# VH-VL binders against o27280: the designs that were tried, part 33

Target 1, 266 residues: o27280
Amino acid sequence: MDSMNVPEVLEIKRIVEESESVKTFIFSWDFRREVRPGQFVMVWDFRDEKPMSVSLIDPVRSEIGISIRRVGEFTDRVHGLSEGDLLGIRGPYGRGFELMGRDILLVGGGIGMAPLAALADEATARGMRVDALVAARTADELLFLDRLEAAGVNISTCTDDGSCGFKGFAHERLLTLEENHDMAAVCGPEPMMFQVMRILDERDVPAQLSLERYMKCAVGICGQCCLDDTGFRVCAEGPVFWSQELSRVREFGRYRRDPAGRRVPW
Short names: E, the ipSAE of ESMFold2; O, the ipSAE of OpenDDE; V2, 0.75 times the mean of E and O plus 0.25 times the DockQ between their complexes.

## First folded at step 18 (VH-VL; framework fv_marstacimab)

Design j2 (at its last look DockQ between E and O 0.14; V2 from the best seeds 0.00; counts 0 for: pae E 8.9 > 2, placed apart)
Fold by ESMFold2, look of step 18:
Structure j2 (fold): chain C 266 residues (1-266), chain A 121 residues (1-121), chain B 112 residues (1-112)
Amino acid sequence: as target 1 above (266 residues)
Amino acid sequence: EVQLLESGGGLVQPGGSLRLSCAASGFTFSSYVMSWVRQAPGKGLEWVSAISGSGSSTYYADSVKGRFTISRDNSKNTLYLQMNSLRAEDTAVYYCARGSSWEYFGYFDYWGQGTMVTVSS
Amino acid sequence: QSVLTQPPSVSGAPGQRVTISCTGSSSNIGKNYDVHWYQQLPGTAPKLLIYYNSNRPSGVPDRFSGSKSGTSASLAITGLQAEDEADYYCQSYDSSLRGYVVFGGGTKLTVL
C-alpha cells in the first residue's frame, strides 16, 4: 500500500521540435521520483493514455523530456498542444538500461534514439566511450544528432534512401563498423532490432534491447503487454531485455499486437 | 549547391604564420565535420586537421600538432586554419574539405579549389 | 612510407578493365575501418568516387566499383575511357594514429 499510481497533471514547460514529426515535451520534475534511461511514462491527454520514452533526464534543472512521434490520433492531439498546456504523467515504469564496461555501442532507429540519447548522456558522464549508429528512412528523420555530438558521442549514420550517411539498413552499416564493444543498447523498429541482435550475438557483444508493446495498466496487472511463450510483461520485466532473454521469445521480430490483442505483421 | 572557397594562402618565410579561411555555402555548415587536407607539389594527399560540427572536438596530424589550430565560426559559415612556426615541408595546396554529416569517421564529399601556401626564404 | 600502399601507376586501353589495389594492415583496413576512393584529374581538386567501401555518389557511373576484404581494398574500373586518366587515392583510418585519417600514396592511371 502507500499511494495510488495516478497521473500527475503537469504543465508543458518547453517544446523542442526535433523533426517535422517528432517533438520533445519538457516538464518540471521532482527527482525524488528517480528516472533511469530506458524507463517509460504513461502520457495522458485527458482522453487516452500512451507509453512514451523519457529522452532527457536533467536533475540539475529539475526537468525531464518526453519525445513523441506523431503517428495517430493521440499523438496528433498532443502535437497540437502549446507551452503552458497540461498533460497527465504517471510513472516512471519498467526496467531501464544497465551500463557496464568502458565502451558502449548504441543502435537506434527513428524515435528509438530517444531513450538512447538519455543513456548516452549518462554513459559520457561516467567517462565511457560511446559509439552511436543512428538510423532512419531519410535524412530529415535522423534524431538527436546535435545533442549526441555535443556530448562527445562518436556518430555513424545510415538512411534507407541514402540521403545522409551510409545508404542501407542499420544492420548492414553495423557489419562495416568496429566489432569490439563491452556492451550494446538497441532501440527501434523490431525488424531492425532482430537483425542487429543476430550480428551482436555473433560478435559476443552483450546487448540490451528495448521493446514496444501495447500497454493499458503499465504496472503488470492487465496482461496486455505480455510476450508470447515467456509470460514476460514488457511494462514490468522490460521494456529493456537482454538479448539472452529475447532468444526465448517466438514473436520477437515476427509480429506485434494491436490494442485489441490481435496479431499484426511488421 | 555546395561551395567551399579557400583564401589566405601565399608566400611566407620559415617560422612565419598564416591564417587560412574557407567560406562555406549551400548546406547546414554546423552539421558537418570539416577538414583541411594538403598536397605538396607533385605529391599525394595528406590529411591535416578536422573539427566537429559544433567545434567542440579538434583533431590534428602529428606533423602539425602544436603549430596549427583549426577553428570554425558557425554564425559566419567559415572554417579557419591558423598556421604558426611554418616550415618548408608545409609548402602545399591546402584544401577545405567537407566531411560526412555528423560523423568523425568520414569521407570528403566536397572539396574547395585549394589555396597555395609556399614556405620559402 | 604511406600506411596504405597503392601501386604508383596502372594503365589500360579504352574499353578494358583495370583494378587499383589499396593494401593496409591490422591497424587500419584490418580493423574493419571503411575505405573511400577519390579521383583527381590533372590540375583539379579531388572528387569523391566511392564511399563506405562500395557506395557510389550520384553522378558516378556504375563501371566504377569498390570492394574490401581482409586488410586490402580494390577499386575496379570497367569500360575504360580516356576521361578516366587521373590520379586515384584510397582513404581510411588508422588506430595507431588514434583513428585518424590516412590516404594511400596514389595511383596514376594512364589510358593508352
Scores: ipSAE 0.011, ipTM 0.589, lowest interface PAE 8.9, mean pLDDT 87
Fold by OpenDDE, look of step 18:
Structure j2 (fold): chain C 266 residues (1-266), chain A 121 residues (1-121), chain B 112 residues (1-112)
Amino acid sequence: as target 1 above (266 residues)
Amino acid sequence: EVQLLESGGGLVQPGGSLRLSCAASGFTFSSYVMSWVRQAPGKGLEWVSAISGSGSSTYYADSVKGRFTISRDNSKNTLYLQMNSLRAEDTAVYYCARGSSWEYFGYFDYWGQGTMVTVSS
Amino acid sequence: QSVLTQPPSVSGAPGQRVTISCTGSSSNIGKNYDVHWYQQLPGTAPKLLIYYNSNRPSGVPDRFSGSKSGTSASLAITGLQAEDEADYYCQSYDSSLRGYVVFGGGTKLTVL
């Protein structure tokens, strides 16, 4: 599928304002090209290119959605776009989530809920029981709550400041939940994911975690997203990893590399 | 200190309209879900409506859907409830309450003193 | 009538232990949704008493405790005092009612 590496210029069909800092951009999609929750696409605004998770997969409407948080120059430009404007999209890339079992737990923080929202749609469509722990710093940063509810997801919320749900971090809330699940999917700040993974391992719950790294080529060539001591490329072997795989990754939850390749703390 | 103060209650005829207000202070108003809960005389508590911090999401009990509208002005730290097509069964003390959670696991950690609404011919 | 069922009244003597039940269903407590409790003194607004099944807000004495199991929750009051005479309400969420916050019918506690 070499054609997937050529950006397609697509029109923005709709824009959904998820929060003050997050927008979902909707595009027409040819589903002859398969896309899975957990995979990402490269978004090109004709000046720069960035990897973005797919947050919506709608085969009925022949649409996909990409949720983008406003965090820098590129995303500032994209957030300035309107319906009808154009973006380049290539992909999808990477390994997506695998659904296993009957009961699934989703743990997401901030924009990390984007790929999990897509996973929730698939899981519920398959008749799975889905519990979602949605975390954010404040109530206004909680994402996709209405969408998850509509899908039949059992939602728990937590916020750092206690403005919505449990006051505290996701791993702290998780400790208060007694329910066991067949599988968990986790995505958010890496320190959060690290703590959540530890708890899930102690409970013998199989877990998949989606990592975020600086990504340039998306095709496993440049090595910018290579994880220390393993040779794992986030764009090729990931971004979704099993907890057992991440247990081999020394840098997980501890540090990351900047665009220059330097180690920087989380 | 968190404070909630309701106003706008009174006597109204069936089919009439009334607008309630709740003035909030002592916290970042826009960060919290706010709700209206009512209590008929001598009866229990009934959730009426809720609105997200930004106002982007609103929720209603079936008993008031299509008749009541919840809104907020975060610049004024004020919550509103527009009540139209009022019925006798809408007679109650209406409380403004701060929700520390979204509707899914929502609880109310602060309540106003309430304002009485009487619908009678 | 209420989605959550409470006994209309309970009573106890000072110093005794009393329990107030809150019975739900598979669409609320049975879905492992959290239960919260409120105390309403005569002529006053409700006050949060217990949140997330068993947690006490600041200022609530430890003689108040909450628990949840299956489709039911319970509020226990030990060392009953005259000042505890009030109405008590349980509250949760019901998925069948499109995101409704639901209350119990309330229980009047009389201290003899």
Scores: ipSAE 0.019, ipTM 0.580, lowest interface PAE 6.0, mean pLDDT 92
ESMFold2 (binder alone), look of step 18: mean pLDDT 92; pTM 0.948

Design j3 (at its last look DockQ between E and O 0.05; V2 from the best seeds 0.00; counts 0 for: pae O 13.5 > 2, placed apart)
Fold by OpenDDE, look of step 18:
Formats: C-alpha cells, structure tokens, sequence
Structure j3 (fold): chain C 266 residues (1-266), chain A 121 residues (1-121), chain B 112 residues (1-112)
C-alpha cells in the first residue's frame, strides 16, 4: 500500500454530470485505505493541485466519487477530461463527519452538498433517519436530489428564486422547520453556514460544519489554511468542525484569507 | 411486493407510432431509475432507454435516439415510452425494468412481463 | 453483434458444474465496470441472478456464483438441476457508447 501523501494516478472510471457546472468523477478505490464523509483529497491534473471533497463512497462497487464545480482554470481543465483520462489523487485528509443519534439533519448549499451526500449514504446505511435541506440559487443548481431520494432521505429544497421548493435561503427555510434532530451536518457558503449554525445552537442541536479554505499542503505544514486566533488548520483539525469549535473562530462567516493572505469578505 | 406491468404493445406499420406504458407498484417509484429493455423474437436483450427518478435525465441507445422518448409520471407511478418512426427491427418484446438506485448504469432487479410490439407492413 | 461475447450454448448433466463466460473489452469490463447476470426461463421475463460481479439476490441459491477478471466475467453453476435450463445474459457498461448498458448475446443452458 502506497503512502497517502504520494499521489496515485487513477483513471477516471465514470463521469456524472450533476448540473451545468458540477461533475462527479468516479474512480476505482482500494478500501484498504479508509475514507470518511467529510474528508477531502488532493486532486492533481499534473499542472496544479486542488482539494476536493469526497462525495461518493461505495464499498460495493469499490468506487469513490469526487464532485467538482467549475470555478476556475484548474476546474475548467478537469471538466474537459473524459472517461479513461488520468488524475492524481492523494489522501484522504482531514477530519470527517461523526455520526451520532438516530435522526440527523443535513443542510447543504450548492457544491456543499457533495460531502453531505456521502454522509447521507452512510447514515441511511446505518438505519438513521436523514432529513436533508438542499439549497441552491436556482432549481438547476440543486444537487444529488435523485441520489438522496434513492437513499431514503427526506428532502426539503429551497432556492433563492423560488424555482424549486421554498423561496429563500437555507436558514430561512430552517426556521420554518420545527423538528429537532440529534445532530446536524452543514456544508455550503460560509454565510449560510453561519446563519444555520446560529439557529441550531439556539435549538441546542449539536452541529458539525465543513469549512472551505485555501489549502496547499493538506498536511498542516504550510499554514495557508490556518484560522485566525485559534491556530486551527482546516486541513488538519478540519475541515469538519463542531459548532463549539467554530464559535472560537472570529473570521467564521465574516471573512477569509486569499492566496496572498489578505483578509477578504465573503 | 414490487410489480411492473407493461401495456400498449401491438401491431403497427413501418413509420407508425406507439406509446408504451408501465405501471409500477410496491415501491417508491420516484426514487428509482427506470429503463426499457427489448428482446426481438429469438434474440438477446437490448437496452433501449433509461430515465432518472425525477425525470430530469434521459438516456437512449443509438438505435432509437431521435425516434423514441422516455418519460415518467411519478404521481401516477407510470413509465412511458413514446416510439415514433417505427421500423421492422424495432419488433420485440419490450420490458419495463427497475434500475439501480444510482444513475447511469447498474443492474435491473425487477422486470415486468413485457409487451409485444410488432412492426410490419 | 453483442458488445459482450457469450457462448451461444452450454450443456451439462444434473449434478455437474457448468461455466458461462462473458468476454468484454477495454471499454467495458476492462474498465473495471461491474458485471451482472440474468436468468431467463423459457417464456418468461429475465430475472436478476448475480449483481456486482459476485453477489446473489435473495432467493438465488449459492450454487450460482459469479466472478470477474481482466476483460472477462464468468458465471458458474454447481450441482446443475433441471430447472436451471434457461438463457443466461451478462450485463455491464461500455464507456465507448456514451454510458450505454450492454448485454451479452446470451447463453442457452441445456440440462441433459
């Protein structure tokens, strides 16, 4: 078994077009190397490397899936690839989600649904009741609905424009839902997660949130993903954090660091 | 108990049209990819078309692309296959099959009894 | 004709072991895509026999087994019984056909 820090060159087994801007790349995976929902891998296209969440974990097919949203030069190149093409994958890295209780709430926005979809599969396989609030700007950007339904997830949708489900933001829809859960997992735009976390805290629902930061090394060395005032490294101590941990992070939901280390607003 | 019941088969002339239906019961219909698979008399199985649970994604074999349209009504638990510009080589028993819970490809765990379509002048 | 190649027929006596091969290519089984098997009794619809290479659905006896290696898959039937007389089809996926489900040509099993 190769070191997790050495990129393994893998063939793209299958590509699933999730939306206009999101594709899932599926790879054969040796499950002797454990992977958990919420963890990420470093994807290498032999020119650049980017962290990507694992969105599919399928031990039966011996496959993993990585969902990638087209947002820049790297992802443009990757989206141009075809089945049979090669990518370098190293990892997995970071702390994944922990499942607890019997009823779990998933709140995801946009590509944030990627790790949550994997979590949904695990949770349902364990016999947990899973409710998912899936948010997007428009109906066309809602991700993994068929997959979630097939897994037995109870889905609630919301869109900014009202093209599908509740018209509004995820936290607004959450306010209309009165049911409490044993725990919640949240992933999406940080402003969304910030608002959702506040509501969940008020309801005394334990919550885990997956953060996105600029990551380079993925092994806690370079410090690029270090969170202010805490010293938390998103790649090492995260990307999944408990709400109590994030309550100590001043920048959460307020600003982030750009590649040059400058504070930039969300 | 999962049940799939096809209907709509019959005799049609070349160039004609026919619409097949498949009534599903015993499971959450919207949660599953559904497919049509056909079998010509004395021949093997041929995948024809598939549709995602929500109906948002459709897939076709090259042999029927542009002529056949798969659709579904989840409120009625019914799968459809609109067949236009029918050819003699389309003559077959058409099976409704429940596909994998994952999109694109998988296995078919339940099949209907099929409905016969005969295209002949 | 078929993307996956099966022998047109196999035969065996009751109690014997028979094997049905399914030969693919680098664009299907060779891509490490899963293989599934179906049994079709005379005058009936196909029935799922093996899924994901070697798994048996409920109700399928353990004398049926599946395997996959390289660009080929195989269905083995031990303790052959009269009721096993049927057509058997392998099924997989071919990337060269833009996501098409592909079947083998089918194998007629005769129990002597």
Amino acid sequence: as target 1 above (266 residues)
Amino acid sequence: EVQLLESGGGLVQPGGSLRLSCAASGFTFRSYVMSWVRQAPGKGLEWVSAISGSGSSTYYADSVKGRFTISRDNSKNTLYLQMNSLRAEDTAVYYCARGSTWEYYGYFDYWGQGTMVTVSS
Amino acid sequence: QSVLTQPPSVSGAPGQRVTISCTGSSSNIGKNYDVHWYQQLPGTAPKLLIYYNSNRPSGVPDRFSGSKSGTSASLAITGLQAEDEADYYCQSYDSSLRGYVVFGGGTKLTVL
Scores: ipSAE 0.000, ipTM 0.488, lowest interface PAE 13.5, mean pLDDT 91
Fold by ESMFold2, look of step 18:
Structure j3 (fold): chain C 266 residues (1-266), chain A 121 residues (1-121), chain B 112 residues (1-112)
Amino acid sequence: as target 1 above (266 residues)
Amino acid sequence: EVQLLESGGGLVQPGGSLRLSCAASGFTFRSYVMSWVRQAPGKGLEWVSAISGSGSSTYYADSVKGRFTISRDNSKNTLYLQMNSLRAEDTAVYYCARGSTWEYYGYFDYWGQGTMVTVSS
Amino acid sequence: QSVLTQPPSVSGAPGQRVTISCTGSSSNIGKNYDVHWYQQLPGTAPKLLIYYNSNRPSGVPDRFSGSKSGTSASLAITGLQAEDEADYYCQSYDSSLRGYVVFGGGTKLTVL
């Protein structure tokens, strides 16, 4: 029986407060069920179910961490939980990041740093040089900086308001950074990812970008996670796509869809 | 209010040792790269050493490598510079400088007022 | 030693504009490392004036501006005031030293 399609009820082992609005929930995990950076899980609070990125993959301690930003009713309820409380988790699902070369650039905006923190751990374990551009609106929203520094990641920061690091958007900071990387991994607000992708493509840096879309089944059946004009299913063919794949996607960076499927501007 | 207060300077003979301290307050000390920057009398600024927020990485100018040791105690919010085998050319005001958050390749946004080290016979 | 070259002095009358150059090489500014600027008044510690090439910290007047192009950077000061008389240093990093911090030699600004 394949339990990946049914939520496993797990006890919250630890909660790490990453910021005022972001918490990481840590669970025991049996790594016979392999998890790779960039894959996602569906988190079930016994009323609703949402896709969330895995931010910590620790086979030695048999733990995973799932980082969740408080943005609405579901995440408010999850943020109200304590150690010892229960959540349902199904997965992992999707295509994760592929590492290559000796030198990787990570570009993360807000909660998008979650899957990139997991990738940074894997990249440093392989002996790669890891540069990370960590972006947020304000200094208090910059995520995982202590963890990245402790792992030996070379950090650059930017904030919209200039309260920490470079004042401006991630793509503006990127223009001022070293251009010679073997690959890049990008995750964050879709408008940011579009601008970053364009710069990386002009530099001929192979880039992988992690997308999120509305999901219901997470296994490619219902079609709710499809991208316009290509039929790519974020839950099956993604969430991680190469920049070349996304260049064919007309909706990328231009609009989003609400839970009812309506186009709305970013 | 961010404050950096250096101490431990003084007059020392060539070959001697000094330990500089920098007491930090008003910010989350462990999150910042910290540096020592010196300025010989009438001369420009010269970077001496840097240490990462966790203390896991240290960096030294070639002129001091092997003689100086930077360290930090994050439980006491204090940066140190152990200076051994001092030479006349080490005579300078030594500044404690706060780097940007987590970024080694950043700028120095706060500086102490410095402590004078004089190496003379 | 400094690998960033600044003119040793510049001068201007009150109200005028002056520019202080900071010239590097392909191993520092030319490798797209950012340039930061510091003002040092006589007898005082340096103060951050410009960071990431062109950003101003809170409290720095907009008559101070910075730019970077190729292997060089510039600090421009408009509307000179007597209080601007100071030493000015550019700062960056040099990849031949695995990103060690480098300062320019300094420029003494005299307001006439």
Scores: ipSAE 0.012, ipTM 0.579, lowest interface PAE 8.6, mean pLDDT 86
ESMFold2 (binder alone), look of step 18: mean pLDDT 92; pTM 0.946

Design j4 (at its last look DockQ between E and O 0.01; V2 from the best seeds 0.00; counts 0 for: pae E 14.8 > 2, placed apart)
Fold by OpenDDE, look of step 18:
Structure j4 (fold): chain C 266 residues (1-266), chain A 121 residues (1-121), chain B 112 residues (1-112)
Amino acid sequence: as target 1 above (266 residues)
Amino acid sequence: EVQLLESGGGLVQPGGSLRLSCAASGFTFSKYTMSWVRQAPGKGLEWVSVISGSGSSTYYADSVKGRFTISRDNSKNTLYLQMNSLRAEDTAVYYCARGSSWEYFGYFDYWGQGTMVTVSS
Amino acid sequence: QSVLTQPPSVSGAPGQRVTISCTGSSSNIGKNYDVHWYQQLPGTAPKLLIYYNSNRPSGVPDRFSGSKSGTSASLAITGLQAEDEADYYCQSYDSSLRGYVVFGGGTKLTVL
């Protein structure tokens, strides 16, 4: 496992433009190193390092994909890269999603669809029925629709402005959809996930939720991603948590900590 | 082209049983919720029951709960409604309707022609 | 006993504008559940006319429009034509009890 902590310098095999602000970077991957949907890798551009979810797992092509949204200096640099350029990748880290039952519900918002897209591929390959609620602010920000459709996923969309599908938020749309899935996987803005989790709990649907926190070491040492009251480390015990675990986390859906450790609202 | 064709309607005595069928074609049947909606003669529409695409979940109107059973065979692209303990007030044209995607309670974008069920002594 | 209330009948002359109201409550339209509309020609099955409050399926002319506000929805028909004579039903979801699909009582539209 020690070798996991040393970044491997990998060539960008190809780049997929998912939206105006999101690109998927594809790398060759040695699958002797197992990777699961919901796990993340640390991406190193030789100046800085950031955690990124794995959005594609393709054992047939021996490839993985990492979807990155342009949100700051690091991601700006990465988005400026081309096929053939190099990045450092170490990992994977964290606890991924577990698949249960026959019917699975995916609820994703924005870039939160990245790990869910990988999960969708695995679920459909296992012969599971996959329903996905894909949410975004606008139609142009909806991610992975064609990919999900090609995989056989039943898609429902919602947008804040109503430009595609249901006009409103994911939790509002969810109230009008099927409620008896065997399990659910959720990833997106934490306020969204909080509301979705409450609905799923009321419906007695077991739910897994992927959290996003500031992660520095990725190996559970630095404590920067530690959740209040529980001591859960998002990089070690997460980023995927069961709803009953998150019910113990006071800060969930309410606040997070910045790199300086200060509480900041969502 | 999406097609829905109901069958199995007829005359039955109170307390009797009847089984309706709806043959679907022109779409991936298992990806859609399916519902039964009925209309008494000269009256409005009344939702009866819905079943998920996989068939694992069902819901019923209070008026038919415990008496009617909705089911489906995705290998045959067929929706069913088993009606037991029929009452005079169950007399209606019964429509099968396709739900919007995997929504339980969305809209119905396609309807069959309906099959008449008459419950009378 | 319909959960959604519609006027039993409306009428208009060709070329006129008519509106059909659908009044709900805090347990259905008031909870921001979507309203859908259906047209039922005499002796035929219902046809989807409006979905998600204001969207038209393919083949439905733009003279049909839907809106929703508060606990009520409305269907408007402009440029009324003879072929518009039919029954119209609103539909939504009600969260009371276990929740059900609910229809309005229907409105008979007569073209004079």
Scores: ipSAE 0.147, ipTM 0.696, lowest interface PAE 1.9, mean pLDDT 93
Fold by ESMFold2, look of step 18:
Structure j4 (fold): chain C 266 residues (1-266), chain A 121 residues (1-121), chain B 112 residues (1-112)
Amino acid sequence: as target 1 above (266 residues)
Amino acid sequence: EVQLLESGGGLVQPGGSLRLSCAASGFTFSKYTMSWVRQAPGKGLEWVSVISGSGSSTYYADSVKGRFTISRDNSKNTLYLQMNSLRAEDTAVYYCARGSSWEYFGYFDYWGQGTMVTVSS
Amino acid sequence: QSVLTQPPSVSGAPGQRVTISCTGSSSNIGKNYDVHWYQQLPGTAPKLLIYYNSNRPSGVPDRFSGSKSGTSASLAITGLQAEDEADYYCQSYDSSLRGYVVFGGGTKLTVL
């Protein structure tokens, strides 16, 4: 654990194309540094570094996978890399998801399915029943469907344009689905998570939600990932929070913060 | 280091009210969920209620729901239980118990010594 | 009231092994919820003994051990000592009670 805060330079072992815009980068990993679903790593391309969620945790093969969506200059550069190229990785950081009960609901939007895919693997390995609501704008952007099906997950899909599954938003589809889960795990666009959280709270389903905020240090020192009204640091006390914690955070679902700390709309 | 001290117990008639307090020290009080757990004389443990670290969320056992109110004052490091419409079956030692930082229904790692509530005519 | 069943009493001689069972159902231990154990000496508050099925807090000797299988959990005490004479409670979460904490009825351990 002494080297957790210093990037380790690792070779990209394999690259999996998950969609046109999402790739999973797989690395060898020494699991004496434990990793749990919902934790994140800082990925360093020798120029800049960004937080990325762990999507694959495979202690048997000693492998970790990190799924990255192409959305800007950093991720464009990383997507241009090949197997054998190097990246720096420091971590893992943050509080992961806690599993309880035998029936879990996963609700994921877009790249938010990445940490939930890792959680699904752990839950199914424990013999839990896993239902997953997988959401995207279009069918081509639905992630991890084959992997989830192979793990025995019961999948419901929705797309904004109706090209696959239910036409509409994740929270609209959720209203039509079975209500009796022991817990839920939610990750995706923050407006989606807010709406989903309200439904789960009305159903008295304990829910854990994974947030994204701007990060610099990832170890809780710089304060750049703090939430309004609580002082909670997403990198230290999160990124996974219980719904009850988030219900009193006024910024949740209403706005986000830029690197300068300014409030900007979703 | 961690200490929890209950007070406010006593003898009360059925239908009466009582307010319990728990003074906390040795930890950052606002970061932990807190529970009340009771034990009738010669009987086992029964969970009563839990409150989140911020005080924003509360849960109650069905046996006390609507009659008891859990609250906290984080500026005074104090947990409270307001007990109304008391019944003979509420007679017990009431323990203040610390939960985890964010789990509502986990284990209890520190307990007070308890305060006795007797409901008798 | 208790959905977790423990034997009312167990006894053993010094140096012996005893086991205290905690039997639940498909709505608690059988849903793979964790089990925790508490020791209560006469006239005192409960003390955490085992958490998350088998973990020992600092200061709890390794002669105390916990395990879970199916719908049941077990607390084992080896090398029994006079100071172990106490009441022992198991605890879990029960989904049929809308996520409430449940305790077993308690087991009185007598050291002969």
Scores: ipSAE 0.006, ipTM 0.427, lowest interface PAE 14.8, mean pLDDT 85
ESMFold2 (binder alone), look of step 18: mean pLDDT 92; pTM 0.949

